# VHH binders against Bile salt hydrolase/transferase (cbh): the designs that were tried, part 5

Target 1, 323 residues: Bile salt hydrolase/transferase (cbh), of Lactiplantibacillus plantarum (q06115)
Amino acid sequence: CTAITYQSYNNYFGRNFDYEISYNEMVTITPRKYPLVFRKVENLDHHYAIIGITADVESYPLYYDAMNEKGLCIAGLNFAGYADYKKYDADKVNITPFELIPWLLGQFSSVREVKKNIQKLNLVNINFSEQLPLSPLHWLVADKQESIVIESVKEGLKIYDNPVGVLTNNPNFDYQLFNLNNYRALSNSTPQNSFSEKVDLDSYSRGMGGLGLPGDLSSMSRFVRAAFTKLNSLSMQTESGSVSQFFHILGSVEQQKGLCEVTDGKYEYTIYSSCCDMDKGVYYYRTYDNSQINSVSLNHEHLDTTELISYPLRSEAQYYAVN

## First folded at step 24 (VHH)

Design y2 (from x1 with T103E)
Fold by ESMFold2, fold request of step 25:
Structure y2 (fold): chain B 323 residues (1-323), chain A 119 residues (1-119)
Amino acid sequence: as target 1 above (323 residues)
Amino acid sequence: QVQLVESGGGVVQPGRSLRLSCAASGFTFDDWSMGWYRQAPGKQRELVAYISSSGSYRKYADSVKGRFTISRDNSKNTMYLQMNSLKPEDTAVYYCAREGEEEDSFDYWGQGTQVTVSS
């Protein structure tokens, strides 16, 4: 999985969701008065409205990624073998991983507020059910100004400032940042000959500044490629131009069927891509088989209500016939 | 231009209740966490209660837990402290405060309102 932030006409947040099976995902709005129940902390009867993609589970909004009405965003990304959830700790705020997104987005308006209130967070090892065990995750949390990474590892909870606005999977985020140093010499420009003055080396193509930019689907390579693409991106200063560029950034690290085997005969691929406009409260998405961009607006619903509102993803191919 | 104005302080008997208000202006109130602090004469200022921007996340000092309730009305730019079962130990100047940018900081304070619990 890959999650990014992008500042253009407005402020944007989104992700590729890479997995081997689609589970009938839905865009779900949790309105302000939906009772959010938590296992070890106080329930919320009033909270910010939330929009994002959930698993198809009627009893609880199990968000993969989401945005609240204040423009605070969060995405959970696979962190297999690195995530380490802890036992209950009476001296800490005990939140099970499937509750983290609604617990943060229901209560806080900014990364500033999140940072102040997660210092004693304990990601407690409580499954949603026996049939739905915890996934090993880490999280990107972003607002219009900044982003952070939350990782629960063997050594404890780690909270990192994220100066590049990108997250993928393994390894720990500090290694991802360090690895960017290996690509310091790359650029979006035609390179001059810095190899040696003893030989005249020619440029033969545009794009030679990017020689060495990794193209494989490993999480470290996707981090580098997404960061390079995002940080060098340009877009028209319109909503449509910004959203278009956002999906191109995610497209640079899209996973195609057949290229990443997870178990014998099963392959990881990009099931959906999302783009939230943090300023307008609009959730854009597209799916593997339907490249048209769809939108769900938080402000097109009655938010002072008690019932979840869900829209199945539009995943069947659509072709515009021109004759 | 940030202004925080406390009201509702006074003299009350032990076991009675009092409700403090903090009127806020000069900033986008519903984007910020807020708190109530108190300071008895010759003592350090202590956090009494904290409330998130949404009003949903609340923290209390152990000495007031179960007796005090913090709340806010974002439509009126006002924070409240409901103080029940008051004790002489609760006698202090109570301050409204807005969170700061830095972790564990508060940058703006009201003028304070006196609460005196005495027979």
Scores: ipSAE 0.457, ipTM 0.793, lowest interface PAE 3.2, mean pLDDT 92
Fold by OpenDDE, fold request of step 25:
Parts: C-alpha cells; sequence; structure tokens
Structure y2 (fold): chain B 323 residues (1-323), chain A 119 residues (1-119)
C-alpha cells in the first residue's frame, strides 16, 4: 500500500490499497450521531462525520482510510512483522488498532490536535472478534498543512513528522525516510555529465534525471518512487486537473496483477486508489478495473444522523462509446 | 486578532450551579481545542476542563469530574462550562483558553470571570 499527500488546487490525501483479497469494500459515511463504540474508552455519540473505505464484514465501520469533515485524513497500511500492539495500560489511552481511525477522525480536526492528544495513546492488542483479528498496521495522518506517521513497535509508540507526505509498508518510517538520501541525485531535469571529465557522455533521452529511480513493487522502492513523483509533480489549476494528477501520482506505484505473488496463484494488486479532497470533503476513488473516477461527497448527505451510509465500490469497467 | 471573552461568573451558594460561556473570535473556532482554567487566590492556575475541536473529546480535572461539563457550540463560536454542585473550593477566577500547538500549552487566554462559592 502507498499513501500520499498532495497540494494542488486543493489539498489532497489518498492511497493505493494493495492486497490479494477484496472484502467487498465500500465507501462509508459515519454521520455525526452514529454511536461509535470503543472497547476501553468512552463511546462517541457525537463526533465529526467521517468518510472513507470500509470492509463489508461488520456493521462497525472498519475503515482502511478515511477523512473527516474537517479534512483530517488517515490511512492504515500493512506493517507486518513490525507492528507490536500492547497490553492494556490503565495509565494510557487504550485504543485498539481498528478503532484508531474513527477515534481520531471523530474527535480531532488537525494533525496538531492529534499530536497533542496521542501522547498517551496505547494501541492495545484487542481483536475486533475471534473471526477478525487485528492487522499489523501503521498509519499516515495528514491535514492540509502537515502529516505524521504513527507506529506501534516493540520499543513503543512512535510518532514521526512526515516531511515528504508518503507512507508505504515495511520497514519503519524513519528508515525509509533516511533511505531517500540515497536518491538525492535524482532530478526532474536533464543532469549534466558528472561521471568523469575524461569521457563525454551524452544526454540521449528525456527523463534521464530519474535514472536510478527504483521501479519494483517493494515497499521501500514504492516509497522512493512515490516521494519523488509527488514532490516533483506540478500543481494543477483546477480540481479536475488536481484529482487527475493525484491518481497519476498513485499510478506510478500501483501494483499490477501478476507481479507480486503472495501465495500460489494469489497476487497482491491495487484493489482501489483513493483521493480525498480535504477542502471539499469529497472522496474520490478508482478501482482496478474501473478507471473512471468516482466521487462521494460528505456534503451531499445528511450528516446529523445515526445510521451508516455505505456505497459499494463501482468496480466494473466503464466504457464510453464514442461511436 | 484572537479574542476570548468569558461570562457567566458570579456569587453562588454551595450546591448551586453556574454556567460559564466563552465567546471566541479572530480565528476558526472549530479548528482548535479549547479549555477552562481556574486560579484561586494564592494558588496556581490549574486546568479544569479540556475539549477537542469537535467537542467529542473531553478531559476534566479530578476535582470537578462528575460536576462540571465542558461543551462547545461551533456554530456560535462559543465554549461553555456547566458547573453543578459547586463547592467553596471551586472559588476562583475562571479563564477560557485556546489550546496551542504544543502539548499542554495554551496560546490565548481570556480576561477571566470570577466565580465565588460561599454560604
Amino acid sequence: as target 1 above (323 residues)
Amino acid sequence: QVQLVESGGGVVQPGRSLRLSCAASGFTFDDWSMGWYRQAPGKQRELVAYISSSGSYRKYADSVKGRFTISRDNSKNTMYLQMNSLKPEDTAVYYCAREGEEEDSFDYWGQGTQVTVSS
């Protein structure tokens, strides 16, 4: 999985969801008066409205990624082998990993506010159910101004400032951020010959500044590629242009069926790509087979309600016959 | 310019209730956490209650838990403190404050409103 922020006409947040199995994901709106139940902390009977992708497995909004009506966004990304959830601690705020998204987005409007209130956060190792164990995750949290990464690892809770607005999977964010130093010579311009003064080497093609940009689907490579791509991508002057650009950025690190085998006959692929407009409260998405950009807007629903609003993903290819 | 104006203070007998209000202006109110502090004579200023921007996350000092309720109406740019079962120990100047960027920091304060609980 890859999550990114992007500043353009508006402020955007989104992610590729890469996995081998689909759980019939839906766009789900949690309205302001939906009672959010938590295992170890007080329930939220009134909160910010939330929109995002949920698994269609339970009535509880199990978000993969989401945005609240204030533009605060969060995405959970697989962090297998690194995530370490803890035992209950009475001196801390105990939130289960599946609760983190609604807990944060329901209450807070900005990364600033999140930072202030997660110092005593304890990601407690409590499964949703026997049938639905916790996934090892770490999270990208972002608003219009900044982003952070939350990791619960063996050593404890780690909160990182994210200067690049990118998160993938393993290894830990700090290491991946450091790894970008190895690619500091990359450029969106044609580089000068710095190989040696003893040999004249030609710039024979456009895009040579990107030589060395890793193209594989490993988490570290996707991190570098996504960071380079998004940080060098132009801002667009329209909403449509910006959303399009955003999906192109994510497209640079999407996973095609067949390239990443997880087990025999099972391949990890980009099930959906999302783009949240933090300013407009619109959740955009595409699916693997449906390249048409779909949109769900918070503002088009009555948000002072108690019931979840869900939309199945449009996953069928859409063709416009010109003739 | 950021401005916080408290109101609703007064003199009450023990066991009675007061409701404080804080009118906020000069900033996007619903983007910020807010809080109430109080300072009694000869004592240090102490946090009474904290409320997140949404109003959903609330924290209270142990001394006021169960008696005080912090709330906010973002449509009115106003924060409230409902104080029930008041005690003489609650006598203090109560301050409205905006939570700053740093942990446990507030960057703007009101002038305060006096609350006196006496028989």
Scores: ipSAE 0.821, ipTM 0.913, lowest interface PAE 0.6, mean pLDDT 95

Design y3 (from x1 with E101Y)
Fold by OpenDDE, fold request of step 25:
Structure y3 (fold): chain B 323 residues (1-323), chain A 119 residues (1-119)
Amino acid sequence: as target 1 above (323 residues)
Amino acid sequence: QVQLVESGGGVVQPGRSLRLSCAASGFTFDDWSMGWYRQAPGKQRELVAYISSSGSYRKYADSVKGRFTISRDNSKNTMYLQMNSLKPEDTAVYYCAREGYETDSFDYWGQGTQVTVSS
C-alpha cells in the first residue's frame, strides 16, 4: 500500500490499496448521527460525517481509508511484523486498531487536534470478532497543512511528523525517511557528468536524472518512487487536472497482478486507488480494472441521519468505443 | 481579531448550579479545540475541561468529573460549562481558552468570569 498527500488546485489525500484478497469494498458514508460504538471508550452519538472505503463484511464501518467533513484524512497501511498492539491500560485511551479511523475522524478536524489527543493513545489488542482479527497497521493522518504517521511498535506508540507526505509499509517510517538520503542525487533535470574527469560521458537520453530510482514493488522502493514523483509533480490548477495528476502519482507505484506473490499462488495487487479532495469533501477512486475515475461527495447526501450510506465500487472495465 | 468573552459567573451557595458561556469571534470556531481553565486565589491556573472542535471529545479534571459538563454550539460560536453540585473549592476565576497551533497549548484567553461558592 502507498498513501500520499498532494497540494495543487486543492488539497488531496489518497492511497493505493494493495492486497491479495478483495472484500468487495464499498464507499461508505457514516453520517453525523450514526452511533459509533467503541469497546473501551465512550460511544459517539454525534460526530463529524465520514466518507471512505470500507470492507463489506460487517455493518460497522471498517474503514481502510477515510476523510471527514472537515478534510481530516486517515489511511491504514499494512505493517506486518512491526505492528505491536498492547494490553488494556487504564491510564491511557484504549482504542482498537479498527476503531482508530472513526474515532479520530468523528471527533477531530485537524492533525493538531489529533496530536493533542493521541498522546495517551493505547492501541489495544482487541479483535473485532473471532472471525475478523486485527490487521497489523500503521497510519498516515493528514489535513490541508500537515501529515503525521502513527505506529504502535514493540517499544511503544510512535508519532512522526511526515515532511514528505508519503507512507508505505514496513519497515518503520523513520527508516524509510532516512533512506531517501540515498537518493538525493536524483533529479528531474539532465545531470552533468560527475563520474570522472578522465572520461567524457554523454547525456544520450531524456530522464537521465532519474537513473537509480527504484522500480521494484518493495515497500521501501515504492516510498522513494512515490516521494520523488509527488514532490516533482506538475499539474494544472484545476480540479480535474489535479485529480488526474494524483492518480498518475499513485500509478507510479501501482502493483500489477503476478509480480508480488504472497502465498499459494496468491499475488498482491492494487485493488483500488483513492483520492480525497479535502476542500470539497469528495472521494475519488479507481479500481484495478476500471480506469474511469469515480466520485462520491459527502455534500450530496443527508448527513444528519443515523444510517450508513454505501456504494459498491464500480470495478468493471469501462470502454468507450469510438467506432 | 480573536476574542473570547465569558459570562454566567456569580455567587452561589454550595450544591447549586451555574452555567458559564464563552462567546467566540474573529476565527473559524469549529476548527479549534476549546477549554475552560480556572484560577483560585493563591493557586495556579488549572485546566477544568477540554472539548474538541466537533464537541464529541471531552476531557475533565478529576476534581470536576461527574459535576461539570463542557459543550459547544458551533452554529452560535459559543462554548458552555454547566457546573452542578458546586463546592467552595470551585471558587475561582474561570477562563475560556482556545487551543493554539502547538500541541498542549492555548493561545487565546478570555478576560475571565468570577465564580464564588459560599454559604
Scores: ipSAE 0.817, ipTM 0.912, lowest interface PAE 0.6, mean pLDDT 95
Fold by ESMFold2, fold request of step 25:
Structure y3 (fold): chain B 323 residues (1-323), chain A 119 residues (1-119)
Amino acid sequence: as target 1 above (323 residues)
Amino acid sequence: QVQLVESGGGVVQPGRSLRLSCAASGFTFDDWSMGWYRQAPGKQRELVAYISSSGSYRKYADSVKGRFTISRDNSKNTMYLQMNSLKPEDTAVYYCAREGYETDSFDYWGQGTQVTVSS
């Protein structure tokens, strides 16, 4: 999985969801008066409205990634072998991982508020159900100005400022940032000959500043490639131009069927890609088989209501017949 | 210019109630968490109650839990503190504040309103 932030015409947040199995995901709006029930903390009968992609579970909004009506966004990304959830601790705020997204997005408007209120956070080992055990995750949380990374590891809860606005999977985020130093010499321009004065080396192609940019699908490589692509991106200062560029950034680390075997004959691929406009409250997405950009707008719904609103993802291939 | 103006303080007998108000201006009130703090004579300023930007997450000092209720009306840019069952030890200057990034950071607070609980 890969999640990014991007500042252009507006402020954007989104992700590629890379996995081997689709679970009939839906875009779900949680309106302001939907009763959010939590296992170990006070329930919310009134909260910010939330939009994002959920599993197809009718009883609770199990968000993979989401945005609230204030433009605060969060995505959960796989962190297998590194995530370490803890036992209940009466002196802390005990949130099970499947509750983190609604707990944060229902109550807070900014990364500033989140940082203030997660210092005593305890990500507790409580499954949603016997059939739906916890996934090992870490999270990117972003608003219009900044982003942070939340990781619960063996040593405890880690909260990192994220200066690049990118998250992938393993390893720990601080190692991902350190690894960027290995690519310090890359650029979007034609490099000068710095090899040796003893041999006269010439440029032979546009794009040579990117020689060495990793192209494999490992999480460390996707982090580097997404960061380089995002930080050098340009877009038209319009909604359509910005959303278009956003999906090009995610496209640079898209996973194709057949390239990353998970088990014998099972392959990880990009099931969906998403882009939230934090300013307009619009959730854009595309799916593996249908590259048309689809949108769901918070302000097209009545938000002072009590029932979840869900739209199945559009996954059937479509084309425009020219003749 | 950020301004926070407290009102509703006064002198009351033990067991009675007071309602404090904090009128906010000069910033986008509903983007910020807020708090009520108090400072008794000779003591450090302490957090009494905290409320998130949405109004849905609230915290209280142990000494006031069950007696005080924090609330906010984002349409009126106003925060409130309902103080019931007042005790002499609640005597203090009460401040409304806009909390900063860190738990103990203080970036703006009002002039304070005196609450005195005595016979």
Scores: ipSAE 0.450, ipTM 0.787, lowest interface PAE 3.3, mean pLDDT 92
Fold by ESMFold2, look of step 24:
Structure y3 (fold): chain B 323 residues (1-323), chain A 119 residues (1-119)
Amino acid sequence: as target 1 above (323 residues)
Amino acid sequence: QVQLVESGGGVVQPGRSLRLSCAASGFTFDDWSMGWYRQAPGKQRELVAYISSSGSYRKYADSVKGRFTISRDNSKNTMYLQMNSLKPEDTAVYYCAREGYETDSFDYWGQGTQVTVSS
């Protein structure tokens, strides 16, 4: 998985969701009066409205990624072998990993508020059900101004400022930032000969400043490639141009079927890509088999209501017939 | 630019109730967490209660938990502190405050309102 922030015409947040099977995902709106029930903290009977992609589970909005009506966004990304959830601790705020998204997005408007209120967070090891055990995750949380990374590891809870606005999977975020140093010499410009003054070397192609940029699907390589692509991106200062560029950034680290085997005959691939406009409250997405961009707007629904609103993802191929 | 104006302080007998209000202006009130602090004579200023921008997340000092309730009305740009079962130990100047940039810091303060609990 890869999640990014991007500031252009508006402020954007989104992700590639890379996994080996689809679980009939939906775009779900949780309106302000839907009762959010929590295992170890007080329920929320009134909260900010939330939009994002959920698993197809009838009883609770199990968000993979989401945005609230204030423009606060969060995505959960696989962190297998590194995530370490803890026992209940009465001196801390005990939140299950599957509750983190609604707990944060229901109550807070900004990363500033989140940072103030998660210093005593404990991600507690309570499964959603006997059939749905906890996923090993870490999270990117972003607003219009900044982003942070939340990781629960063996040493405890780690909260990092994220100056790059990118998150992928393993390893720990601080290693990902350090690894960017290895690519310090890369650029979007034509390099000069610095190999040796004893040999005259010429350029033979545009794009030679990017020689050495990793192209494999490992999470560290995707982090580097997404960061380079995002930080050098230009877009027209329009909504359509910005959203278009956003999906091009995510496309640079898209996973294709057949290239990342997880078990014999099963492959990880990019099931969907998403782009939230934090300013307009619009959730854009596309799926593996349907490259057209679809949108769902918070402002097109009645938010002072009690029932979840869900839209199945448009996953079948869609062509525009010219004749 | 930012203004915070407390009201509702006074002199009351032990066991009685009092409600403080904080009128806010000069910023987008419903984007910010708020708090109540108090300072008794000869003591450090202490956080009494904290409330998130939505109003749904609240924290209290141990000394007031169960007796005080913080709330806010974002449509009126006002924060409240309902103070029940008042004790002489609650005597202090009470300040409303807006969150700061550091964890558990506040950067704007009201002028304060005196609460005195005595017979």
Scores: ipSAE 0.483, ipTM 0.806, lowest interface PAE 3.1, mean pLDDT 92
Fold by OpenDDE, fold request of step 25:
Structure y3 (fold): chain B 323 residues (1-323), chain A 119 residues (1-119)
Amino acid sequence: as target 1 above (323 residues)
Amino acid sequence: QVQLVESGGGVVQPGRSLRLSCAASGFTFDDWSMGWYRQAPGKQRELVAYISSSGSYRKYADSVKGRFTISRDNSKNTMYLQMNSLKPEDTAVYYCAREGYETDSFDYWGQGTQVTVSS
């Protein structure tokens, strides 16, 4: 999985969801008066409205990624082998990993506010159910101004400032960020010959500034590619242009079927790509087969209600026959 | 400019109730966490209650838990403190505050409102 922020016409947040199995994901809106039940902390009977992708498995909004009506966004990304959830601690705020998104988005409006209130956060190792065990995750949290990464690892809870607005999977974010230093020589311009003064080397092609940009689908490579692509991205200062560019950025790190075998006959692929407009409260998405950009607007629904609102993903390819 | 104006203070007997209000202006109210502080004579200022921007996350000092309720109406740019079962120990100047960017900091304060609990 890859999650990014992008600032253009508006402020955007989104992610590729890469996995080997689809659970018939839906765009789900949690209205302000939906009763959010938590295992170890107080329930929320009144909260910010939330929009995002959920699996169609339970009535509880189990979000993969989401945005609240204030523009605060969160995405959970696989963090296998690194995520370490803890035992209950009476002196801390105990939130299960599946609760983190609705708990944060329901209560807080900004990364600033999140940072203030997660100092004693304890990601407690409590499954949703026997049928739905916890996934090892870490999270990108972002608003219009900044982003952070939350990781619960063996050593404890880690909260990182994210200056690049990118998160993938393993290894830990700090290492990924450091790894970018190895690519500091990359450029969107044609580099001068710095190999040696003893040999004249030609610029024989466009795009030579990107030589060395990793192209594989590993988490570390996707992190570098996503960061390089988004930070050098140009787009028209329009909503359409920005959203289009956003999906192109994610496209640079999408996973194609057949390239990443996880088990015999099962391949990880980009099931959907999302883009949240933090300013407008619109959730955009594409699926692997449907390249048409779909949108669901938070503000087009009655938000002072108690019932979840869900929309199945339009996953079928959309063809326009010109003749 | 940021302004916070407290009201609702007064003199009451023990066991009575008061409701404080804080009117906020000069900033986007629902983007900020808020809180109530109090300062008794000869004592340090202490946090009484905290409330997140949405109003759904609240924290209280142990001394007021179960008796005080913090709330806010973002449509009115107003924060409230319902004080029940007041005790003489609750006598203090109560301040409305906006939580700043830094952790455990408040960057703007009201002028305060006097609450006196005496028999």
Scores: ipSAE 0.823, ipTM 0.914, lowest interface PAE 0.5, mean pLDDT 95

Design y3 (from x1 with E101Y)
Fold by OpenDDE, fold request of step 25:
Structure y3 (fold): chain B 323 residues (1-323), chain A 119 residues (1-119)
Amino acid sequence: as target 1 above (323 residues)
Amino acid sequence: QVQLVESGGGVVQPGRSLRLSCAASGFTFDDWSMGWYRQAPGKQRELVAYISSSGSYRKYADSVKGRFTISRDNSKNTMYLQMNSLKPEDTAVYYCAREGYETDSFDYWGQGTQVTVSS
C-alpha cells in the first residue's frame, strides 16, 4: 500500500490499497449522529461526519482510509512484523487499531489536535471479533498543512512528522525517510556530467535525471518512487486536473496482477486507488478494472443522521463507445 | 484580531451553579481546540477543561470531574463552562483560551472572569 498527500488546486490525500483479496469494499459515510462504539473508551454519539473505504464485513465502519468533514485524513497501511499492539493500560487511552480511524476523525479537525490527544494513546491488542483479527498497521494522518505517521512498535508508540507526505509499508518510517538520502542526486531535469572530468559523457535521452529511481514493488522502493514523483509533480490549476494528476502519481506505484505472489496462485495487486479532496469533502476512487474516476461527496448527503450510508465500489470496466 | 471574551462570572454560595461563556471572534472557531483555565490567588494557572474542535472530545481536571461540563456551540462561536456544585476552592479567575498550532500551546487568552464561591 502507498499513501500520499498532494497540494494542488486543493489539498488532497489518498492511497493505493494493495492486497490479494477483496472484501467487497465500499465507500461508507458515517453521519454525525451515528453511534460510534468503542471497546475501552467512551462512545461517540455526536461527532464529525466521516467518509472512506470500509470492508463489507460488519455493520461497524471498518475503515481502510477515510476523511472527515473538516478535511482530516487517515490511512492504515500494512506493517507486518513491525506493528506491536499492547495490553490494556489503565493510565492510557486504549484504542484498538480498528477504532483508530473513527476515533480520530470523529473528534478532531487537524493534525495539531491529533498530536495533542494521542500522547497517551495505547493501541490495545483487542480483535474486532474471533473471525476478524487485527491487522498489523501503521497510519498516515494528514490535513491541509501537514502529516504525521503513527506506529505502534515494540519500543512503544512512535509519532513522526512526515515532511514528504508519503507512507508505504515496512520497514519503520524513520528508516524509510532516511533512505531518501540515497537518492538525493535524482532530478526532474537533465543532469550534468559529474562522473569524471576525464571523460565526456552525453545526455542521450530525456528523463536521465531519474536514473536510479527504484522500480520494483517493494515497500522501500515504492516509498522512494512515490516521494520523488509526488514532490516533483506540478500543481494543477483545476480540480479535475489535480485529481487526475493525483491518480497518476499513485499510478507510479500501483501493483499489477502477477508481479507480487504472496502464496501459490495469489498475487497482491492494487484493488483500488483513492483521492480525498480535503477542501471539498469529496472522496474519489478508481478500481483495478474501472479506470473511470468515481466520486462520493459528503455534502450530497444528510449528515445529521444515525445510519451508515454505503456505496459499493464500481469495479467493472467502463467503456465509452465512440462509434 | 483574535478575541476571546469571558462572561458569567460572579459571587455564589457553595453548592450553587454558574455558567461561563466565552465569545470568540477573529478566527474560524470550529478549527480550533479550546479550553478553560483558572488561576486562584497564590496558585499557578491550571487547566480546568479542554474541548476539541468538534466538541466531541473533552478532558477535565480531576478536581472538577463530575461537576463541570465544557461545551461549545460552533454556530455561535461560543464555548461554555457549566459549573455545578461549586466549592470555595473553585474561587479563581477563569480564562478562556485557544489552543495554538503547537501542542500544549495556547496562543490566545481572554481577560478572565472572576468566580468567587463563598458563604
Scores: ipSAE 0.793, ipTM 0.902, lowest interface PAE 0.6, mean pLDDT 95
Fold by ESMFold2, fold request of step 25:
Structure y3 (fold): chain B 323 residues (1-323), chain A 119 residues (1-119)
Amino acid sequence: as target 1 above (323 residues)
Amino acid sequence: QVQLVESGGGVVQPGRSLRLSCAASGFTFDDWSMGWYRQAPGKQRELVAYISSSGSYRKYADSVKGRFTISRDNSKNTMYLQMNSLKPEDTAVYYCAREGYETDSFDYWGQGTQVTVSS
């Protein structure tokens, strides 16, 4: 999985969702009066409206990633072997991981508010059900101005400022940032010969500033490639140009079927890619088999209501016949 | 300019109720968390109650839990403190405040409203 922020015409947030199994994922809007029930903290009967992609579970909005009506966004990314959820602690705010997205997005408008209110957060080890156990996750949380990373590890809860606006999977976020130092010599420009003055080495191609940029699908490599691509990206200052570039950034680290074996005969691939416009409240997405950009607008619904609103993802191929 | 104006204070007998209001202007009220603070004579200000921008997340000082209720109406840019079962030790000047950018910082305060609880 890869999540990014991108500032262009507007402010954008989104992710690639990489997994080996596609379920009936859907875009779900949680309206302001939907009763959000929590296992260990007070329920929310009134809250910000939320939009994002969920599992096909009618009883609760199990968001993979989401945005609220104030432009606060969050995505959960796999953190297998590193995530460490804790036992209940009466002196802390006990939230099970599947509740984190609605708990944050229902109540807070910005990363500023989130940071102030998660200092006593305890991610408690309570499954949604026997059939839907907890996934090991860490989270990117972003607004129009900044982003942070939340990791619950063996040593406790870690909250990092994220200066690059990228998150992938393992290892811990601070190691990912340190690894970027290995690439400080790379650029989007033609490099000068700095090998040795004793030999006259030529530039034989454009793009040589990127020699050494990793091309494999490991999470550390995707972090580096996504960061390089995002931080050097240019786009037309229009909604369509910005959204197009956003999907190109995510495309640089997409996973294709057959390239990353998980178990015998099963492969991880990019099931969907998403792009939220934090300013307009629009959720854009593509799926593996249908590259058309689709959108769901939060403000096209009646938000002072009590029922979840869901739209199945468009996953069948779409061809435009020119004749 | 950011303005916070408290009202609703007064003199009341123990066991009675008061409701304080804080009218806010000069900023986008529904983007900010807010708090009620009080200061008794010769004492430091203490947090009484806190409310998130949505109104959904609320915290209270131990001394007022179960007796005071913080709320807000974002359509009217107003925060409230319902004070039930008042005790003489609740006597103080009550301030509304907007939380600042840093943890536990407060960048704007109202003028205060006096609450006096006496027989």
Scores: ipSAE 0.371, ipTM 0.754, lowest interface PAE 4.0, mean pLDDT 92

